# VH-VL binders against p39960r1967to2165, part 32

Target 1, 199 residues: p39960r1967to2165
Amino acid sequence: VPLEDVCERENTLIPTIVVKLLEEIELRGLDEVGLYRIPGSIGSINALKNAFDEEGATDNSFTLEDDRWFEVNAIAGCFKMYLRELPDSLFSHAMVNDFTDLAIKYKAHAMVNEEYKRMMNELLQKLPTCYYQTLKRIVFHLNKVHQHVVNNKMDASNLAIVFSMSFINQEDLANSMGSRLGAVQTILQDFIKNPNDYF
Below, E stands for the ipSAE of ESMFold2; O stands for the ipSAE of ESMFold2 at other seeds; V2 stands for 0.75 times the mean of E and O plus 0.25 times the DockQ between their complexes.

## First folded at step 18 (VH-VL; framework fv_disitamab)

Design AA1 (at its last look DockQ between E and O 0.64; V2 from the best seeds 0.00; counts 0 for: pae O 5.9 > 2)
Fold by ESMFold2, look of step 18:
Structure AA1 (fold): chain C 199 residues (1-199), chain A 121 residues (1-121), chain B 105 residues (1-105)
Amino acid sequence: as target 1 above (199 residues)
Amino acid sequence: EVQLVQSGAEVKKPGATVKISCKVSGYSFTSYWIHWVQQAPGKGLEWMGWIDPSDSYTNYNQKFKDKATITADKSTDTAYMELSSLRSEDTAVYFCARLPYSDFWSEFDYWGQGTLVTVSS
Amino acid sequence: DIQMTQSPSSVSASVGDRVTITCRASQDIRNYLAWYQQKPGKAPKLLIYDASNLQSGVPSRFSGSGSGTDFTLTISSLQPEDFATYYCQQYESYTFGGGTKVEIK
């Protein structure tokens, strides 16, 4: 289901599933070694996804405080699977080249940091509201994960690598001959380290 | 463009150690995980583990965690797999391979040419 | 650990034949399945990813279908260069099918 359709149906700015998953990870998962880099058991991930589809749709009070959801990596995996299965990436197919072209110029030293941040903010303003707000929530979450790197071993660079799939689909990646993956990772690393510069 | 070039075939005696190299070119070494896959004679393919070259974080298939040690050298853009305490059943072709993403659920889009390790007395 | 059962283990076929290879997962893997072609002495080559998506540069005579537990690779009109061994692979935890050798009849 498209992200904007979910937010419209729920009358929310961010999908409820995203908020609940991220809140639980922030509550008990920030010190998990390899968080987001090592998936949980596939059965637990699928069970959680199905619970959201069945129980979350009929019970606004649905919570993750339940013995079924003990495995932090399954909660993290469910979140990543949700993002992977969205029909469009978080930069959208329509805008991914705009984002990545900007980062490519910056990496090539063809643009100073002040100009890069100004133009990146202009691109972010063009995203649909639910994309922007969901991205913002994710970036501040990943900043928290980054702040716990001493224990979890997942700094901003590691997180940018493992979340790149959420921002560029495989077709766009193949057409770029690999250069756009590095650009996405540069964008995400900067967002995660410096979220207040963009959001 | 993208290339994964492995070291040459090895013949070893039981109990020995072998270290296989996988040198990459045509892309940023630290932006992609590298996986290792075994293909024994008369058998199919079996996943062994992966490494994140950016910080050398590794994950192993339980079957191989006491057999294989995966490392990376960022200065030479080379990943390594060391096999210890070799036995005749370790005779196989060993491949390094890359995913299109460094993520949980991806296919292998580029492979090394394979390294035959033969263990015989 | 997800077991992949691939069948048949071999197929004897002629140029122009339609060849069908199946792969069954021991549990639901969604569409997280790839098909590879391997010729003797060579590394595997990716044909199909996410069950049905054709990899760039792969001829359109190759197609994939299925989801959940049952998957199929089809070669619509076998060509001389298609005689090889084919593997399925699930990538929720990286296990491969046992392979299907497609050989000349």
Scores: ipSAE 0.372, ipTM 0.751, lowest interface PAE 4.2, mean pLDDT 87
Fold by ESMFold2 at other seeds, look of step 18:
Structure AA1 (fold): chain C 199 residues (1-199), chain A 121 residues (1-121), chain B 105 residues (1-105)
Amino acid sequence: as target 1 above (199 residues)
Amino acid sequence: EVQLVQSGAEVKKPGATVKISCKVSGYSFTSYWIHWVQQAPGKGLEWMGWIDPSDSYTNYNQKFKDKATITADKSTDTAYMELSSLRSEDTAVYFCARLPYSDFWSEFDYWGQGTLVTVSS
Amino acid sequence: DIQMTQSPSSVSASVGDRVTITCRASQDIRNYLAWYQQKPGKAPKLLIYDASNLQSGVPSRFSGSGSGTDFTLTISSLQPEDFATYYCQQYESYTFGGGTKVEIK
């Protein structure tokens, strides 16, 4: 389901599934060693996804305070699965190349950091509201994970690598020698380290 | 062009060690996890473990945890797998393989050509 | 761990035949399953991912179907270059089926 359609159906700025999954990870998962890098069991991930599809689509009382959801890595896996199954990336299909072209130029020393941040902020302002707000929620979440790196071993660079596939389409993977993937990682790493510069 | 190029075949005696290399090209080495897969003669494929080359974080199949050591060298874009205390049942072709994502466990979209390790007394 | 049971172990077939290979997972893996082709002395080659998605560059005579625990690879009209061993693989813990050797009759 498109992100905008979910937000309209729920009358929210951020999909309810995203908020509930991230809140639970923030509550009890920030110190989990290898968070987002160690897989949860696919059975638990599938069960959680099905519960959201069946119980949680419009039921605001749905909660993760249930014995079924004990495994933090399954909650993290469900979140990553949700992002990968979106029909459009969080940079949007229309704008993903604009984001990545900017980062490629910056990495090639074709602009200074102040100009890069200015142009990146301009691109962010062009995103539809639900894309922007969902991205913001995710970036601040990942910043919190990064702040717990002493225990969880997941700093901003690790997180940028793990989440980069959620921001690139399959066509770019097939057509690039990894430059667009590296560009996404540069963008995400900067967002995660410096969220207040952008959001 | 994405390529994973492995070191050549090895013949070893029981008790020896071997270190297999997997040099990548055509993509950013640190952006993708590298997995290792064993194929014993006339047998199927068995997953051994993976490494995140960005920080050398590893995860192993429990069966191979005491046999294999997986490492990465970012300066040469090369992953390695060392097999210790070799025995005849370690005779196999060993593949490195890449996921299309730095995700948990997905399909292997690119494979090295394989390295035959033969252990004979 | 999740066991993958692949059948048959081998198939004798002629060019033009329809070939069907099955895999059964010991638990629900949704559609997180890949199919690989391996020719003697070569690395496996990805054919199908997510149970039914054809990898770029793979001929359309290959197709995959199934979800949950039961999966099928179909070659609609066997070609000479299709004589190989085929493996399924699930994504949770990376277990492979035992393989199916497709041989010339």
Scores: ipSAE 0.164, ipTM 0.668, lowest interface PAE 5.9, mean pLDDT 86
ESMFold2 (binder alone), look of step 18: mean pLDDT 91; pTM 0.914

Design AA2 (at its last fold request DockQ between E and O 0.95; V2 from the best seeds 0.00; counts 0 for: pae O 2.4 > 2)
Fold by ESMFold2, look of step 18:
Structure AA2 (fold): chain C 199 residues (1-199), chain A 121 residues (1-121), chain B 105 residues (1-105)
Amino acid sequence: as target 1 above (199 residues)
Amino acid sequence: EVQLVQSGAEVKKPGATVKISCKVSGYSFTSYWIHWVQQAPGKGLEWMGWIDPSDSYTNYNQKFKDKATITADKSTDTAYMELSSLRSEDTAVYFCARLPYSDFWNEFDYWGQGTLVTVSS
Amino acid sequence: DIQMTQSPSSVSASVGDRVTITCRASQDIRNYLAWYQQKPGKAPKLLIYDASNLQSGVPSRFSGSGSGTDFTLTISSLQPEDFATYYCQQYDSYTFGGGTKVEIK
């Protein structure tokens, strides 16, 4: 389901499933060693997705505060699976080249940091509201994960690596060049370290 | 051009140690995980583990966790796998491989050429 | 751990034949499955990813289908260069099927 359609149906700026998954990870998962890098079992992840689709569709009070969902890595995996399966990613097919071209120029020292941040902010403001707000929520979440690196072993660099693909939908992944994946990682690392510079 | 180039074939005695190298080129070493795969003679493929070269974080198949040690050297863009206490059943071709994206639901898009390790008494 | 059951273990076929290879996962793996071709003495080569997507440079006579637990690789018109062993692989814990040796006779 497109992100905009979910937010419209729910009358929200961020999909409810994203909020619930991230809140639970922030509540009890920030110190999990290898968070977002060590997978939960796909059986547990499928069960969680199915429960949300079935129970959440009939009762919006569905919660993750249930003994069935004890495995933090299954909750984290469900979130990554949700992002992977979106029809369009949070950089969108229409704009992914704009984001990555800017980062490539910056990495090549073809612009100063202040200009890079200004132009990146201009690109972010062109995103549809639900994309921008969902991206913002994710970036601040990953900043919190980064701040717990002593226990979870996941700094901003590690998180940028494991989330770069999740920000590019399946079609863009198939068309992505190797250099553009590295550019996505650079963008994400900067967002995670310095979220207030962009959001 | 993306390349994973492994060290040459080795012949070892039981009880010895071997260290296989996998040197990468044509991409950013620290942006991609490297996996290792065993193929015993006439047998199928078996996943051994992976390393994130950015911080040397490793994850192992439980079968190999006491046999293999996976490391990475960022200064030479090279991953290594050391096999200890070699036995005749460790005779195999060992491959390094890369994912197209560093996420755990992905295929191996580039492979090293393989390193034959022969353990004979 | 997810078990992958691949069949048949071998098949003999003539040039031009249609060949079908199956993999069955012990639990639902969505479309998180790849197919590889391996020729003797060589590294495996990716053919199909995400169950049905053809890797760049792979001939269109190769196709993949299935989702959940049952997957197939099809070679629509076997060519002499298709002699090889074929493996499926699930991505959750990276287990491979046992392999299918395709012999052209």
Scores: ipSAE 0.611, ipTM 0.833, lowest interface PAE 2.2, mean pLDDT 88
Fold by ESMFold2 at other seeds, look of step 19:
Structure AA2 (fold): chain C 199 residues (1-199), chain A 121 residues (1-121), chain B 105 residues (1-105)
Amino acid sequence: as target 1 above (199 residues)
Amino acid sequence: EVQLVQSGAEVKKPGATVKISCKVSGYSFTSYWIHWVQQAPGKGLEWMGWIDPSDSYTNYNQKFKDKATITADKSTDTAYMELSSLRSEDTAVYFCARLPYSDFWNEFDYWGQGTLVTVSS
Amino acid sequence: DIQMTQSPSSVSASVGDRVTITCRASQDIRNYLAWYQQKPGKAPKLLIYDASNLQSGVPSRFSGSGSGTDFTLTISSLQPEDFATYYCQQYDSYTFGGGTKVEIK
């Protein structure tokens, strides 16, 4: 299901599943060693996703405060599975090249940081509202994870690496001969370290 | 062009240690995890573990956690796997491999050529 | 650990035959499965990812299907260069199937 369709159907700016998964991780998962780098079991992730699809869609009171969901890495894995299964990446198919072209120029020292941030902010303003708000929620979440790096061992660069798949699909990556993956990682690392510069 | 080039074959006695290298080229070493796979003679493939070269974080198959030590050297774009206390049943070909992303639920898109380790008493 | 049961362990076939290899996972692994070809003395080569997506540069006679627990690799018209051992792999914990040796008769 497209992200925009979910937000419209729920009458929300951010998909409910995203908000609930991130809130639970923020509540009890920020100090988990290897968070987002160590998966939960796929059986646990499937069970959580099924429960969310069946209960979360029909009951606004659905909560992850349940002994069935004790495994933080299953909650984190469910979030990453949700992002992987979206039909479009978080930069959108329409704009992914615009984002990555900008970062490639910046990495090549073809523009100064102030210009890069200005142009990046302009691109962000062009995203559909639900893409922008969902991206913003994720970036501030990952900034919180980064702030707990002493315990969880996941700094902004680690997080940028493990979330890059959510922003460029494998077909677009193959067509770029690999240069766009590094660009995505540069964008994400900067977002995670400096979220207030962009959001 | 993405390449993973492994060190040459080794012959060792029981109790010895061997360190296999996997030098990468054609991409940013720290952007991709490196996995290791064992193939014993006439046997199938068995996953051993991975390393994130950016900070040397490792994850091991429980079967191999006391046998193998995986490391990375960012200055030479080289991953290593050290096998300790070698026994005859450690005789195998060892492969390094890469994912298209450094994340879970991905296939191995590039493989090293393999390194034969023979343990003979 | 997720067990991968691959069958048959070997098959002998003629050039032009259709060959089908199956893998069964002990748990629902969605489409998180790859197929590899390995020729003697060589590293495995990726054929199919995400159960059904053909890797770039792989001949179209190879196809994959399935999701959940049951998966197949099909070679629609066997060629002499297809002599090899084929492995499935699930990517939750990277367990491989036991392999299927395809021999040209």
Scores: ipSAE 0.624, ipTM 0.842, lowest interface PAE 2.0, mean pLDDT 89
ESMFold2 (binder alone), look of step 18: mean pLDDT 91; pTM 0.928
ESMFold2 at other seeds, look of step 18: ipSAE 0.619; ipTM 0.845
ESMFold2, fold request of step 19: ipSAE 0.530, 0.604, 0.528; ipTM 0.810, 0.839, 0.809
ESMFold2 (binder alone), fold request of step 19: mean pLDDT 91, 91, 91; pTM 0.927, 0.924, 0.928
ESMFold2 at other seeds, fold request of step 19: ipSAE 0.079, 0.592, 0.571; ipTM 0.640, 0.832, 0.826
ESMFold2, look of step 19: ipSAE 0.603; ipTM 0.832
ESMFold2 (binder alone), look of step 19: mean pLDDT 91; pTM 0.928

Design AA3 (at its last look DockQ between E and O 0.81; V2 from the best seeds 0.00; counts 0 for: pae O 2.7 > 2)
Fold by ESMFold2 at other seeds, look of step 18:
Structure AA3 (fold): chain C 199 residues (1-199), chain A 121 residues (1-121), chain B 105 residues (1-105)
Amino acid sequence: as target 1 above (199 residues)
Amino acid sequence: EVQLVQSGAEVKKPGATVKISCKVSGYSFTSYWIHWVQQAPGKGLEWMGWIDPSDSYTNYNQKFKDKATITADKSTDTAYMELSSLRSEDTAVYFCARLPYSDFWSEFDYWGQGTLVTVSS
Amino acid sequence: DIQMTQSPSSVSASVGDRVTITCRASQDIRNYLAWYQQKPGKAPKLLIYDASNLETGVPSRFSGSGSGTDFTLTISSLQPEDFATYYCQQYDSYTFGGGTKVEIK
């Protein structure tokens, strides 16, 4: 399901599943060693996703504070599964090349940091509202994960790497496997380290 | 061009160690995880573990945890796998492979050519 | 851990035949499955990822289908270069199927 359709259907700016998953990880998962780098069991992840589809859709009191969801890596895995299954890049299909081309130019030393940040902010302003708000929520979450690196071993660089798939167009995958993946990692690392510069 | 080039075939006696190298080129070594896969003679493929070269974080298949040690050298863009206390059942071709993105739930898009390790007395 | 049951273990077929290979997972793995081709003395080559997506440069006679627990690789019209061993692989713990050798009848 497209991100915009979910937000419209729920009358929200951020998909409810994203908010609930990230809140639970922030509550009890920030010190999990290898968070987002070590998968949870796919059986637990499937069960959690099914629970959101059945219980979460019809019960506003649905919570992840439940013995069924003890495995932090299953909660993190469910979040990554949700992002992986979105039909579109989190930079949107229309704009992903604009974001990555800008970062490629910056990496090649063709612009100064002030200009890069200004142009990146201009691109962010053009995102549909649900993309922007969802991205903002994710970036501040990952900044919090990064702040716990002493315990979880996941700094901004590690996080940028393991989330980069969610920010490229799938039809351009073979063409983007080189410099474009590196560009996404550069963008995400900067967002995670310096979220207030962008959001 | 993405390439994973492995070290050559090895013949070892039981109890010895061997260290297989996997040198990468054509991409950023620290941005992609390296996996290792065993293929015993006449057998299928079996996953052994992976390393994140950016910080040398590793994850192993429990079957190989006490047999294999996976390392990486960022200065030479080379991953290594050391097999210890070799036995005849360790005779196999060993492959390094990478994921298209450093993440779990992905396929192996590039493979090394394989390294035959033969253990015989 | 997730068990992958691949069948048949071998297929004797002629050029032009349709060949069907199946993999069954012990639990729901969604579409997190790849298919590889391996020729003697060579590394495996990726054919299909995410159960049904054809890898770049792979001939369109190869197709993958399925989700959940049951998956199929189909070669619609076997060519001489397709005689090889085929493996499925699930991505959760990287377990491979036992392989299917496709050989000349």
Scores: ipSAE 0.540, ipTM 0.813, lowest interface PAE 2.7, mean pLDDT 88
Fold by ESMFold2, look of step 18:
Structure AA3 (fold): chain C 199 residues (1-199), chain A 121 residues (1-121), chain B 105 residues (1-105)
Amino acid sequence: as target 1 above (199 residues)
Amino acid sequence: EVQLVQSGAEVKKPGATVKISCKVSGYSFTSYWIHWVQQAPGKGLEWMGWIDPSDSYTNYNQKFKDKATITADKSTDTAYMELSSLRSEDTAVYFCARLPYSDFWSEFDYWGQGTLVTVSS
Amino acid sequence: DIQMTQSPSSVSASVGDRVTITCRASQDIRNYLAWYQQKPGKAPKLLIYDASNLETGVPSRFSGSGSGTDFTLTISSLQPEDFATYYCQQYDSYTFGGGTKVEIK
């Protein structure tokens, strides 16, 4: 299901499943070694996702305090699976080249940091509201994960690497002359380290 | 052009150690995980483990955790796998391989040419 | 972990034949499955990813289908260069099927 359709159906700015999964990870998962780099089993992740589809989005009483959801890596894996299975990436197919072209120019020293930040903020304002708000929620979440790097071993650069698939899909990556993955990782690392500069 | 170039074939005696190299080129070494795969003679493929070269974080198949040690050298863009206490059942071709993303739930899009390790006598 | 059962273990076929190879996963792996071709003395080559997506440069006579636990690789009209061993692989824990050797009949 498209992100906009979920948000319209729920009358929300961010999909309910995203909010609930991220809140639970923030509650009890921030110190998990290898968070987002070590998956839970796909069977556990499928069970959790099915429970959300059957119970969670239509019943606000649904909670992750259940013994079924003890494994933090299953919760983190469910979140990554949700993002992977969206029809479009969070920069959107329509705008992914605009984001990555800007970062490529910056990496090539073709613009100063102040201009880069201004133009990146301008691009962010052009995203549909649900894309922007969902991206913002994810970036602040990843900033919290980054702040716990002493225990979890997942700094901003590690997180940028393992979340790059959420911002550029494999088809757009294959069409990119091989430069756009590094651009996505540069954008995400900066967002994660400096979220208040952008959001 | 993405390339994974492995070190040459090795013949070893039981109890010895071997270290296989996998040098990458054509992409940023630290942006992609490197996996290792065993193929015994006349048999199928078996996953051994991976390394994230950005910080040398590793994950192993339980079967191989006492046999294999995976490392990476960012200064030479080279991953390594060391096999210890070699036995005849360790005779195999060993491949390094890359994912198109540095993440789980992905396929191996590029492979090294393989390194034959023969353990005899 | 997830076992991958691949069948048949071998098939004898002629150029022009349609060949079908199946993989069954011991649990639901969604579409997280790839197919590889391997020729003797060579590394595996990616054919299909995410169960049904054709890798760049792979001929359209190859197709993949399935989701959940049952997956199929189809070669619609065998060519001489297609005689090889084929493997499926699931992405959750990276287990491979046992392989299917496609030979000249």
Scores: ipSAE 0.589, ipTM 0.832, lowest interface PAE 2.3, mean pLDDT 88
ESMFold2 (binder alone), look of step 18: mean pLDDT 90; pTM 0.907

Design AA4 (at its last look DockQ between E and O 0.92; V2 from the best seeds 0.00; counts 0 for: pae O 2.7 > 2)
Fold by ESMFold2 at other seeds, look of step 18:
Order: C-alpha cells, then sequence, then structure tokens
Structure AA4 (fold): chain C 199 residues (1-199), chain A 121 residues (1-121), chain B 105 residues (1-105)
C-alpha cells in the first residue's frame, strides 16, 4: 500500500506501524549491538507484521507490550521489512534523481555546503506531506541510534548504508551503474548527523 | 565493470593458516558488504559470514566462527579471509560475493572467481 | 536457522525439454529467495532474485515463482548451455539448497 493511502485511511501524518515500531526501539533497543545490521528471526518478524495487519487497524489498539515481541532485532527487522515492501522509495521515484544529482555535485566540489543545504531543503519541501513527515521521523530516530554508537556500534555511516535500499530501488540503482548509491548514503549520513539542518 | 578478484590457489599442510584476498573494483568498497561462501569438493554452497568494510564489523555463521577471520583494508579496496588450524575437511573453493545493498535481505549479484585451498599431508 | 530442501538432486533432460526445480523453506521467507546457476570450476551466476525477478542479461526461458515456503525455477526450453547445477538461496540467514544437477540425457 502507498504511504499516502495508509496515512489517509488512518487520518495520520505518519503510518501508525512506523510510529509504534520506532517508539519501542527508542524505549528499549538503542543500545542493541548491531541494531539494524544484525537480523532478527524472520519467524518473529512475520508474526509481528501479521499482528499489525490483523489487530493494528485505524483505532490505535495494538501494543508491543507482549512477551511475543521481546526480541529487539525482530522489531527493527519488522520496520525495515515495512520500508522494503512499500511500493515507492522514500525519495519517491519522481524525485530520486533530483536528490542524488544534488549530492553528486556536492561530492564533486561543484557546490559549497551552504548552497547544498539550501537546495536540499527546497527538495525536501517538494515531497508529499506523508513522505516528508515519515522521513523526518525516521531521521530523528536514526540520530538517536547514532548517539548510542558507543554501545550499539551503529554510527551515522553504518546506518546510511543499511537504510539506503529504502531510498533508491534496484531499477534506479542499476541504470546509474551504482554512483547514486554513494549519493544516497552521503545524503542520509548528513541527515542523521545534522537533522536540525534539514527538519 | 564491477569485479571481485581473488588470490590464487593454495596448497597447505594440516595445522597451517591461509589468507585469501578479494580485491574489488568498479564500485565504492565501503558502500557494500562482502560475504564469504565455502564450496567443498562435490558439495553445495555454505555461507561463512560477512564484513562491513566501512568499519570492519563482522558477522559469522556459527560453524565458522572459530575457523575464519574476515578483515578489510579500505586503503587497497581488499577484503580478506584467514583460515586457521587447517584440516583436510577445509579443502574447498572459497568465494567472496557482494550484495546490491548492504542489508540482510539481498541476493549475491557479483562473485569472485573462487580460491581453491587444498589441505594435504 | 532456515533449512532449504531442494529437489530433485539431479535431472536428466534433453535439449528443448521443460525443466522444473523446486525449493522448500522450513519457514515463511516471503519472497526473499534467489536462484543461481553454476558450471564446473566457475562461480555461481545470479539468475532470479526476490523469487521471480529476472536478473539483467539472463535469457527469458528462465523464470521463478513462489512465495512463503515453496519456490520453483523453470527452464521453458532447455539449451545446451543450461546443463549446470542450480541452487536456491534464502536471504535471511543465507542458507543454500543442496543443488540440482541438470544433466544431458
Amino acid sequence: as target 1 above (199 residues)
Amino acid sequence: EVQLVQSGAEVKKPGATVKISCKVSGYSFTSYWIHWVQQAPGKGLEWMGWIDPSDSYTYYNQKFKDKATITADKSTDTAYMELSSLRSEDTAVYFCARLPYSDFWSEFDYWGQGTLVTVSS
Amino acid sequence: DIQMTQSPSSVSASVGDRVTITCRASQDIRNYLAWYQQKPGKAPKLLIYDASNLQSGVPSRFSGSGSGTDFTLTISSLQPEDFATYYCQQYDSYTFGGGTKVEIK
């Protein structure tokens, strides 16, 4: 289901599944070694996804306070699986080249940091509201994960790498011969380290 | 063109150590994880572990945790796998392989050519 | 971790035959499965990813189907270059099937 349709159906700015998963990770998972890089069991992830689909309707009755959901990496895995299964990536198919072209110019020293940040903010404002708000929530979440790097071993660079698939699909990546992957990772690393510059 | 080029075949005695290299080209080394896969003669493929070259974080198949040491050198764009205390059962072809994303739900889109390690008296 | 049961272990077939290879996972792996072709002395070559997506440059006579626990690779009209061993592989813990050797009859 597209993000817009979920947020419209729920009358929310961010899908409730995203908010609930990220809140639980922020509550008890920020010090998990290898968070987002070490997989949880796919059986637990499937069970959690099915529970959300069956009892997490628009009324906000679903809770993660259950012995079934003790495994932090299963909660993190469920979040990543949700993003992987979205029909469109978070930069959207329509805008992914605009985002990545800007970062490529910046990496090539064709643009100073002040102008890069200004133009990046302009691109962010063009995203549909649910994409922008979901991206914002994710970036601030990943900033919190980054702040716990001493314990979890996941700095902004590591997080940018493992979340890049949420921002560029394999079709768009293949036609760029891989140069856009590095651009996505540069954008995400900067967002995660400096979220208040953009959001 | 993406390439993973491995070091050549090795013949070792039991108890020895071998270090296999996997040099990459055609992409940013630190943007992709490198996996290692064993194929014993006449047997199937068995996953050994991976490394994130950006910070050298490793994750091992439990079977190989005490046998293999995976490392990376960002200055030469080369991943390594060292096998210690070699036994005849370690005779195999060893492959390095890459994912299109550095993530735990992805396929191996590029492979090294393989390195035969033979352990014999 | 997840066991992958691949069958048959070998197939004797003629050029032009339709060949079907199956993999069964011990638990639901969604579509997180790839198929590889391997010829003697060579590295595996990716054919299919995400259960059904054809890798670029792979002939359209190869197709993949399935989700959850049961997956199939089909070669619609076997060619001489298709005599090889085929492996499935699940992405969650990277377990491979035992392989299927496709041999000339």
Scores: ipSAE 0.562, ipTM 0.823, lowest interface PAE 2.7, mean pLDDT 88
Fold by ESMFold2, look of step 18:
Structure AA4 (fold): chain C 199 residues (1-199), chain A 121 residues (1-121), chain B 105 residues (1-105)
Amino acid sequence: as target 1 above (199 residues)
Amino acid sequence: EVQLVQSGAEVKKPGATVKISCKVSGYSFTSYWIHWVQQAPGKGLEWMGWIDPSDSYTYYNQKFKDKATITADKSTDTAYMELSSLRSEDTAVYFCARLPYSDFWSEFDYWGQGTLVTVSS
Amino acid sequence: DIQMTQSPSSVSASVGDRVTITCRASQDIRNYLAWYQQKPGKAPKLLIYDASNLQSGVPSRFSGSGSGTDFTLTISSLQPEDFATYYCQQYDSYTFGGGTKVEIK
């Protein structure tokens, strides 16, 4: 389901599943070693995803307060699976080249940092509201994960690497000979380290 | 052009150690995880583990946890796999491989040419 | 770990034949599955990713289908260069199927 359709159906700015998964990780998962880099079992992830689809659809008070959901890596995996299964990436297919072209110029030293940040903010403001708000929520979450790096071993650069697939699909990546992956990682690392510069 | 170039074939005696190299080119070494795969003679493929070259974090298949040590050298864009206490059952071709995303739900889009390790008395 | 059961273990076929290879996962892996072709002395080559997506540069006679636990690779009209061993692989723990050798009849 498209992100905008979920937010419209729920009358929210951020999908409810995203908020609930991220809140639970922030509550009890920020010190998990290898968070977002160590896989949870796909069986547990499927069970959680199915519970959201079934129980969340008929009981809007659905919570993760349940012994079924004890494994933090399954909750983190469910969040990543949700993002992977969105029909469009978080930069949107329409704008992913605009974001990555900007970062490629910056990495090539064709643009100073002040100009880069200004133009990145202009691009962010062009995103649909639900994309922007969902991205903002994710970035601040990942900043919290980054702040716990002493215990979890996941700094901003590690997080940028493992979330790249949420921002560029494999088709667009293959056509760029890999330069756009590095661009996505540069963007994400900067967002995660400096969220207040952008959001 | 993405390339993974492995070191040449090795012949070792039981109990020895071997270190296989995988030098990458055509992409940013630290942006992609490197995986290792074993193929024993007449057998299928078996995944061994991966390394994140950006911080040398490793994740192993439990079967190979005490056999293999995976490392990376950012200065030479080279990943390594060391096999210790070699036994005849370790005779195999060993491949390095890359994913298009450095994540746990992706396929191997580029492979090294393979390194034959023969363990014989 | 997720077990991948691949069948048949070998196929004798002629040029022009339709060849079908199956993989079964021991639990639901959604569409997180790839198919590879391997020729003797060579590294595997990616054919299909995410169960049904054709990799760039792979001929359209190759196709993949399935989701959940049951997956199929089909070669619609076998060509001389298609005699090889084929593997499926699931992404969750990177387990490969046992392989299917496609041989000249």
Scores: ipSAE 0.597, ipTM 0.837, lowest interface PAE 2.5, mean pLDDT 89
ESMFold2 (binder alone), look of step 18: mean pLDDT 91; pTM 0.913

